# Designs tried in a protein design chat: VH-VL binders against Poly(ADP-ribose) glycohydrolase 2 (parg-2). Part 29

Target 1, 213 residues: Poly(ADP-ribose) glycohydrolase 2 (parg-2), of Caenorhabditis elegans (q9n5l4r222to434)
Amino acid sequence: ENWKLRETNLLPDVQVFDKMSIEETALCTQIDFANKRLGGGVLKGGAVQEEIRFMMCPEMMVAILLNDVTQDLEAISIVGAYVFSSYTGYSNTLKWAKITPKHSAQNNNSFRDQFGRLQTETVAIDAVRNAGTPLECLLNQLTTEKLTREVRKAAIGFLSAGDGFSKIPVVSGWWGCGAFRGNKPLKFLIQVIACGISDRPLQFCTFGDTELA
Key: E = the ipSAE of ESMFold2; O = the ipSAE of OpenDDE; V2 = 0.75 times the mean of E and O plus 0.25 times the DockQ between their complexes.

## First folded at step 14 (VH-VL; framework fv_flanvotumab)

Design u06 (at its last fold request DockQ between E and O 0.71; V2 from the best seeds 0.00; counts 0 for: pae E 14.5 > 2)
Fold by ESMFold2, look of step 14:
Structure u06 (fold): chain C 213 residues (1-213), chain A 122 residues (1-122), chain B 108 residues (1-108)
Amino acid sequence: as target 1 above (213 residues)
Amino acid sequence: QVQLVQSGSELKKPGASVKISCKASGYTFSSYAMNWVRQAPGQGLESMGWINTNTGNPTYAQGFTGRFVFSMDTSVSTAYLQISSLKAEDTAIYYCARHFDYDSYGWPFDYWGQGTLVTVSS
Amino acid sequence: EIVLTQSPATLSLSPGERATLSCRASQSVDNYLAWYQQKPGQAPRLLIYDASNRATGIPARFSGSGSGTDFTLTISSLEPEDFAVYYCQQYSDWPLYTFGQGTKLEIK
């Protein structure tokens, strides 16, 4: 809940991937770029990152029923969801596809923990939505209020796995940089700081944006 | 730098037509839907609907599906509201306003035109 | 259709006072609610979006709160330029957005 203690912030291990999708990874913490209401528009025909993830793993939809609106100091961890499908496209081009090995690797029974859960964690964190011009969005994100909120949210999400996960990477990307219009360099730095706070390696998927390469 | 500049006031007789323009500048026109909002004298704001600036497809609020037509000209980044068969009750200020149209979520109207007064009198 | 009811219809206050404006929705709009200010002869201006998020350039004396059906706009210390009409708007029921009827904030 409360991050009263500032741990020593060693620079985290950061790896940047141009072509990897977050949902193609296993044995990691996958970041869901979430709406404050878990699942976003998945039940209403939404078709961006969060909705696609929930459609691939329909067991995660049970979490929608069990959770209220996510508060600024909350993150939601879902462990062991089975992947039942793959996809092509995004948004209005999204189409169901039969599961492929890239996605089914997460379903390997040899990856199960002591409770029988698959060892892939999905952590949902919501970003601040930004209205206005690109400059107005950036200025809003640079306020102390918004910076503090975003760092706290990411750090809480990255620590949800507990003390024994310091070597398991957090796999993330352009959190809040699409429809919510987050500034890409800033959101990257926020997540690096959060990984430093949480003592987690970061695997960052750029999806073709080479500014960080 | 974002501007929505509307055409000037109009004085019309009942039964005539009017076409209001809203010229956008300072942003990518296709990234924002264009809304139309009516405000009758001394009254509040009434959403009339919007036009998708990528597809040109309009969506009309209840009560605005007849005599009101939304259109656009992407080549000049301009949206239009046409009102046919004008009635005295159409006397109002008509605003254009944009909202970000990038996902399935609703967004607020962050920039507004200055308004166009349409007066319908015999 | 989601109906937004604002109260009071008119609020008479002096500069320096605290203003509290209410907006009630007929059904939950989550936090998809905005507040606009409109001065005579001018277009509305966005103040607050997503219930509590201040738009860029809006003074800190403006704040929004609430979720679900009950929302509040607060102006902590009124300035002379704050006397205007204020509207709430919901954008939860895409694509059908609606406005409240307005609250006039006037000099007593």
Scores: ipSAE 0.014, ipTM 0.607, lowest interface PAE 7.4, mean pLDDT 78
Fold by OpenDDE, fold request of step 15:
Structure u06 (fold): chain C 213 residues (1-213), chain A 122 residues (1-122), chain B 108 residues (1-108)
Amino acid sequence: as target 1 above (213 residues)
Amino acid sequence: QVQLVQSGSELKKPGASVKISCKASGYTFSSYAMNWVRQAPGQGLESMGWINTNTGNPTYAQGFTGRFVFSMDTSVSTAYLQISSLKAEDTAIYYCARHFDYDSYGWPFDYWGQGTLVTVSS
Amino acid sequence: EIVLTQSPATLSLSPGERATLSCRASQSVDNYLAWYQQKPGQAPRLLIYDASNRATGIPARFSGSGSGTDFTLTISSLEPEDFAVYYCQQYSDWPLYTFGQGTKLEIK
């Protein structure tokens, strides 16, 4: 509620990655493009970013039992999830595979803190869903209410890490731009602003859509 | 402009069959599932089910299996509802309506056809 | 199957008055609830989705609230064109969709 009182960097450090995925990173805050209900459709055959992440780290599913519907000003932080598997494809083409080095890197025991937790944080933030035509969706996102909501949501999510995480990157991507039909450039800007508010560097995964960032 | 244009009114006898069309335009047909909604005279809206416009896989609501068949033709961006062995109780307005189809999430019906009246009378 | 029950069945009001329509779900639908307006001889029109998100082009006098099992559609000040039948719909039970039985808003 006091997010407006926080100091903001004019421009956070932003790195854009064309081929890196969020789940390949370690010692950072990974953003989960979450549903209102944590885990989304993981138990219903869903196979997009959130569901994949939860299936890669099954112990995260325990958090589903501990959380109700996420409120507009809430973000869920999960620290130390272990990666058990890798995957190929996405959505309808999703196939599970033995864990690969790119994902197992974050399982390094040397990354464990004093509590035995891997120092990789997953922050779940849900986005506004948009219905209608592409223009209608955009117009919905550009309302003061929705824009403020999304900026605040991202800011809260990016601030979710405690002391000691303030200097580590936020790793994100096209938050809310898939199932929720958000506008990619707008969501990029919102997250840049949020990183400015949180005073954290942003590592942005574009998955080949760098020109939209 | 998004439009769903349905075929005209039908008058059928009991035991006959009817096929209603819903032609979509103004958007990518395969990105939205097509729903069918029945509304009997003076009654409320009843979801019949929907068809995946990418795979052609239909999902039927309870009570709408057997005599009701959803189909589509992507080449003309058209969805079809076929009702066989028509009964007097099938007299209703039938609507097609789209919902965004994205991996196991429900969505509202944001655009509707104008409706097709099917009258079953002896 | 999730059953939606709307109340009241009929609501008689005058232009300028505030209308409050209720929709109750037999089980939680989170915020996956929509409201539709249907005028005589017309197809339904989407008003609200995800419980509180006003569809584009819908006047500000329409608002939705609620979560879980209890939802409300509010029309702050009725206009003559607002007298119609209103339906709630849940899409939480995807791939199954269900509608409420409707509330008729008529002129007093």
Scores: ipSAE 0.857, ipTM 0.948, lowest interface PAE 0.5, mean pLDDT 94
ESMFold2 (binder alone), look of step 14: mean pLDDT 91; pTM 0.935
OpenDDE, look of step 14: ipSAE 0.500; ipTM 0.812
ESMFold2, fold request of step 15: ipSAE 0.000, 0.000, 0.000; ipTM 0.469, 0.513, 0.404
ESMFold2 (binder alone), fold request of step 15: mean pLDDT 91, 91, 90; pTM 0.934, 0.927, 0.918
OpenDDE, fold request of step 15: ipSAE 0.855, 0.842; ipTM 0.947, 0.941

## First folded at step 16 (VH-VL; framework fv_flanvotumab)

Design v01 (from u06 with light chain A55Y W94S; at its last look DockQ between E and O 0.42; V2 from the best seeds 0.00; counts 0 for: pae E 8.8 > 2)
Fold by OpenDDE, look of step 16:
Structure v01 (fold): chain C 213 residues (1-213), chain A 122 residues (1-122), chain B 108 residues (1-108)
Amino acid sequence: as target 1 above (213 residues)
Amino acid sequence: QVQLVQSGSELKKPGASVKISCKASGYTFSSYAMNWVRQAPGQGLESMGWINTNTGNPTYAQGFTGRFVFSMDTSVSTAYLQISSLKAEDTAIYYCARHFDYDSYGWPFDYWGQGTLVTVSS
Amino acid sequence: EIVLTQSPATLSLSPGERATLSCRASQSVDNYLAWYQQKPGQAPRLLIYDASNRYTGIPARFSGSGSGTDFTLTISSLEPEDFAVYYCQQYSDSPLYTFGQGTKLEIK
């Protein structure tokens, strides 16, 4: 509820990247487009953003054991996960790949904090799922209840950063716009607002979708 | 607008076969799985299973294997339910209903056909 | 197979009253639960999905709650058109989606 106490929320610095993926970054907060149950279908053949992230960083799967269903006002923060493998493709085209420099930037030992942790945070935030036609999905998202929920969710996630993560970039993308059928422009705006609330710059990965670029 | 239009009522004798159609319109057919739901007279809804409209792979619920076959024709955005060796117990209204099919996440049935009554009587 | 048990089997109420319908799962379905309304001679209509998400176009008097194994559909103030049969359904990661046996909401 603390975000409501902020009287002035300036627009954050927003950078849009068309050819960069979230997992290519380091020294930042990487957003995991999560299911309510952390990890989603990683152990059940899932192959989208969250599952890919967990497969790349198997240590993150330990967090699955420690978390139940994520509540509306909760976000999960995982710091210092090591990248063990890479990937190609997405969803039905997903394939395992040997670790590459492209996806292992966060493995840099020089980035370790006082606790020996890699200073890369993964924040899992689950989005609202939308059913129906595209219009029905949009209408669902535009309700005061759902808008408030999503803004709060993103804000909580972006504010949840531990020590050393203040003011560092949030690296995100089409949160909830795939499987959850979220509206891309709306979700982009919500995350911009959330970054404004959290006073953090936003690095937004479009994954080739330049519609908003 | 999204519509699922099913074929008309059927009257069959025991041992015969029936094939019900469910024609989809107003959306991308292959993005939604098509479910079949049976409702016997005065009874509740019973999930029969569903067909992946992209791969054509059917999934049958327990009790609906063997005599029940899900199929589809993507060219006409139509799903089919075939019941062979009909029994009196197969008398019911059969509904088709879609659910969004993306990755491994489950989804509710947001749109339904109007139902097809199949009556099996000697 | 996940079994859903609805209660009560029949609920007799008057317009304006509050209706509370229960659905219990034999095992956790997380929040992957939907509620449907079916009127005589009609196909079921989706009311609530993901336990508490009201489907587009559904009146605000309908609400869903619960997670795991216990779920509730609430109609805050019954309208004449609300008297029907209500079904819960789970659509968890199992490919076998199942329905409850239904609750008949009838006029007292």
Scores: ipSAE 0.824, ipTM 0.941, lowest interface PAE 0.5, mean pLDDT 93
Fold by ESMFold2, look of step 16:
Structure v01 (fold): chain C 213 residues (1-213), chain A 122 residues (1-122), chain B 108 residues (1-108)
Amino acid sequence: as target 1 above (213 residues)
Amino acid sequence: QVQLVQSGSELKKPGASVKISCKASGYTFSSYAMNWVRQAPGQGLESMGWINTNTGNPTYAQGFTGRFVFSMDTSVSTAYLQISSLKAEDTAIYYCARHFDYDSYGWPFDYWGQGTLVTVSS
Amino acid sequence: EIVLTQSPATLSLSPGERATLSCRASQSVDNYLAWYQQKPGQAPRLLIYDASNRYTGIPARFSGSGSGTDFTLTISSLEPEDFAVYYCQQYSDSPLYTFGQGTKLEIK
């Protein structure tokens, strides 16, 4: 396991962004807030963060065919996917759109590595679902068992999947904080710790939530 | 602390009606669906359906769309199961169970009432 | 309708032994599977949710595993209070949450 990296718990460089979405970045590792099955509901009409990303980058759908359910110590890395479309809306208002410059930035050929791959990584990590009253939900997330699982999952996902990514920032956000009831400050700190373990900078998108700012 | 307290056991004759209550406390009643589960003597658990405590809309499992009615009173945080035209086969323990939150995914039942035995005999 | 089949129907073991209970779904339920314990005269108690997550307050000797159609509840070292009936439940299809028929864990 990668837990001997905890011996060098250096603080990572962290930047916080209010008005940027994860999929608008390039030369980075973009975090996919995944279901344990890669792609989530993309083939069945789902329309949240993961499904939108897979719709914009249909090459990622090949990974659905090649991967089984993600285990607690696994993450899925997809490098070099091309963006073919943009979108408007979200969830049940989602609509296809012609590709725009903000979504096509990662298609820049000057970003290709020595193997011809675009140097943008998408890493899928699934979060723990949290149950109970608001207090029980928070206390459950603070148990050693749940904290360790979440830190390990994020750290495994944030470790470089290949040559050329070890110094590139991780771009993430409110991983597991919607339907899965992750505590926002706690999930942020988990990702900071995981970036410290992986020795990577963190670029964190708050999507308008300024609690951390 | 979350509690679901059900009304007491009922002894009824065939053809009568019964209304079981399930009083919730320790949480926001309208934020969690209430499920009803039947367990006949010596049998396993059978889901009857649930009521959306925010809208009041019931959903019934197959076989429970007729004589079974889910209702609620949000002012006292109480869900109700009414069974009309009771039959001997309705003899069972009836549980209420809380369904955790209603966004896009299903959830297990994290809190259960103590159960209400309904006995139907001539 | 998704049918859950539990095996064995009865499992006879002694305290200190390892128990392994199986639950098989007629179609994939992903990880939307829970395990409950029911002692005589009591309501069911949630043990495991989402296939492998222990609910708050559940002892570490209880663990769940599996995904898709095949699921396992393991009790690593049985305590006297663990002899009960165990049910699996799927919650992948919203109005049709179904339970397995139960596995009775009894003292040999």
Scores: ipSAE 0.012, ipTM 0.519, lowest interface PAE 8.8, mean pLDDT 76
ESMFold2 (binder alone), look of step 16: mean pLDDT 90; pTM 0.921

Design v02 (from u06 with heavy chain A33Y F100Y, light chain A55Y W94S; at its last look DockQ between E and O 0.77; V2 from the best seeds 0.00; counts 0 for: pae E 6.0 > 2)
Fold by OpenDDE, look of step 16:
Structure v02 (fold): chain C 213 residues (1-213), chain A 122 residues (1-122), chain B 108 residues (1-108)
Amino acid sequence: as target 1 above (213 residues)
Amino acid sequence: QVQLVQSGSELKKPGASVKISCKASGYTFSSYYMNWVRQAPGQGLESMGWINTNTGNPTYAQGFTGRFVFSMDTSVSTAYLQISSLKAEDTAIYYCARHYDYDSYGWPFDYWGQGTLVTVSS
Amino acid sequence: EIVLTQSPATLSLSPGERATLSCRASQSVDNYLAWYQQKPGQAPRLLIYDASNRYTGIPARFSGSGSGTDFTLTISSLEPEDFAVYYCQQYSDSPLYTFGQGTKLEIK
């Protein structure tokens, strides 16, 4: 999609949540902070956002078999994944946990569409990886090339769903701001822009870091 | 500014030991793996392995087990390479280099020390 | 262990010419490949990472391409300061981030 062709660039409704996690939501598009290889290190001991999501919803791992390296203008959409388990911790503190209502909102059978799918979408978008000092990383992200790439990536991801997902919230967070060393304010703005392009509201999970939002 | 400053050149006899230091500054020491790279005279770069600067856990490449020991002192943001039972073949420039440590995706070595020449000669 | 093979071993060119350096991996490393430049008496310098990303401060004449097993470093128009040894490195497989054997770019 040529996002430059859009005639309107309205700011989306943005809600910021400091205590809600992306996986607590339903009837929305949940953003997977993905590696270019879908699933990242889920099979290699990875334990961050993407890997956690795939471990919670192991059906998503089937998509790993069906996808190669994600291209710059590609996003992967997985609809209707069932939550089988929960978790505690993060990264080196990550532990398996029995399924909880907190993390299984999307499992609600009343949310199934005409095809029997849960109407919760997971969209995997990979971010630019940055190297160097924080300043060097930021400078890399601020290039026209990288900014365009990230805006397009997010826009494509946020538009990846069919008509049934129009106007449904995008639930995201610090995309690419962990391992990939992205700049939080910049990535927030990029996603706001992408939601504007997609005409979708943004529910932004800060995980306690609300000052930057 | 990020800097990795290594200790000076060493001249050792076979069988001796050497300990090279790599002092890091300008960044959070424990947020990056510290790698060691060997370069024999006129040869290419050879990865020796790395140390997890958060846990202190070393990982050695094939061929660099036994006589090679990675260590660190977080209090002074310094990584160490110790080589025991030195051989003539250990004559090389040894570099420390950092790579980012947050996930398991792997990262390039963005900053390097200036290198330490170790000469082993009878 | 993933083995990286660089070619050619030596490349002799003149300033202003285009340089093309190859790095082949024994198995797929996805895009987890870096290029380094090393001048005599100096530590290596990171040029390209993730196969095609130019590191900060690296001139635009340097570019990287490829994925999987075949990678290329291109210098569009050689400057005198570009004559050095170039190494590729993979960082896809722990615990060894192996280097290629290097390509020496020398002045003709």
Scores: ipSAE 0.562, ipTM 0.844, lowest interface PAE 1.1, mean pLDDT 92
Fold by ESMFold2, look of step 17:
Structure v02 (fold): chain C 213 residues (1-213), chain A 122 residues (1-122), chain B 108 residues (1-108)
Amino acid sequence: as target 1 above (213 residues)
Amino acid sequence: QVQLVQSGSELKKPGASVKISCKASGYTFSSYYMNWVRQAPGQGLESMGWINTNTGNPTYAQGFTGRFVFSMDTSVSTAYLQISSLKAEDTAIYYCARHYDYDSYGWPFDYWGQGTLVTVSS
Amino acid sequence: EIVLTQSPATLSLSPGERATLSCRASQSVDNYLAWYQQKPGQAPRLLIYDASNRYTGIPARFSGSGSGTDFTLTISSLEPEDFAVYYCQQYSDSPLYTFGQGTKLEIK
């Protein structure tokens, strides 16, 4: 398979950030912790990472209309979305806010490519959902089948950028570790491996969780 | 170890009431909704609905919006199914089962009670 | 309400054979579909969820596939303990979770 042919022996550059959110970055590939249907619950009042991102960048809502459910070997790349608003809060405390400088960094016109698109990519990847007790969730995630699926999904997503993005950092975080019950150390390591495969630096946002395995 | 332990079999006459218990252990009760599933003799599984263990609010499937009442007592991690005005057609095994409800999408039933047979005959 | 139709109603096979059980939904359930096994006198047991995700402790001979409206449970080489009734369940529309009518897998 083609993604295995790009495997390297080099570890990626990894930077860890405690207080930066993914949407505060520019000139990067921002990871959307997606539902297999793009946009998740954004049209239904959902208010977690993917839904917040789509509310800030309404141009991305067009992708909801154009895309079907993602398959295990698919990822969705959206390049050049403009940020029209900011937010305060999260989940049931979420409030719309007037755009701020920290959320508009990607709107810098000097970052536009030859087609006028802002050089910020959003890549949507979905995680496997894990049922059972905490131990059962971990054991399921450690099977060869699940590890292979998660590594492949992340690697395909991280490779989805065009030539203009190939060395630009991937900005990610606890992919699949909330509602989908992913194990945080394991999901971090999966993304490190995927960045090694894709030959891209990783900027990892912990959102206040400072323990990394 | 997760367990859902249901109350014992019941033999009732038409018109009576029954209240089935489902005691949960080995997990945080409010992290999972509690479902009720009916299986009539020789028949398949029929979902009756569930109770939201955070709020106590029940949701009933079509056909179960009258004589069937879901309730709970969080202090003992127990869900209840009450059936009033029992009819012979209520004769069935009634299961409790939990499902995770963290997001706006559904989840499968990962743990089930052993079932409670309710027999209604005069 | 989403109706799940399982086929065949009864499947008669011998140990060592491959079993293929089908479940068709009346409308798309994406991959929000589970498979359960029920042996006589026992509660159902979760085998596979989200169409293809094997639950912890379920043997590798059980696999699920499909999305949208058409789903398959496959048992690659039947063991004596696999003869039971199998149900599919959809959980894509709250509050309307529904089960298929079941497929009985019996020893020939």
Scores: ipSAE 0.086, ipTM 0.653, lowest interface PAE 6.0, mean pLDDT 79
ESMFold2, look of step 16: ipSAE 0.078; ipTM 0.656
ESMFold2 (binder alone), look of step 16: mean pLDDT 92; pTM 0.940
ESMFold2 (binder alone), look of step 17: mean pLDDT 91; pTM 0.934
OpenDDE, look of step 17: ipSAE 0.520; ipTM 0.837

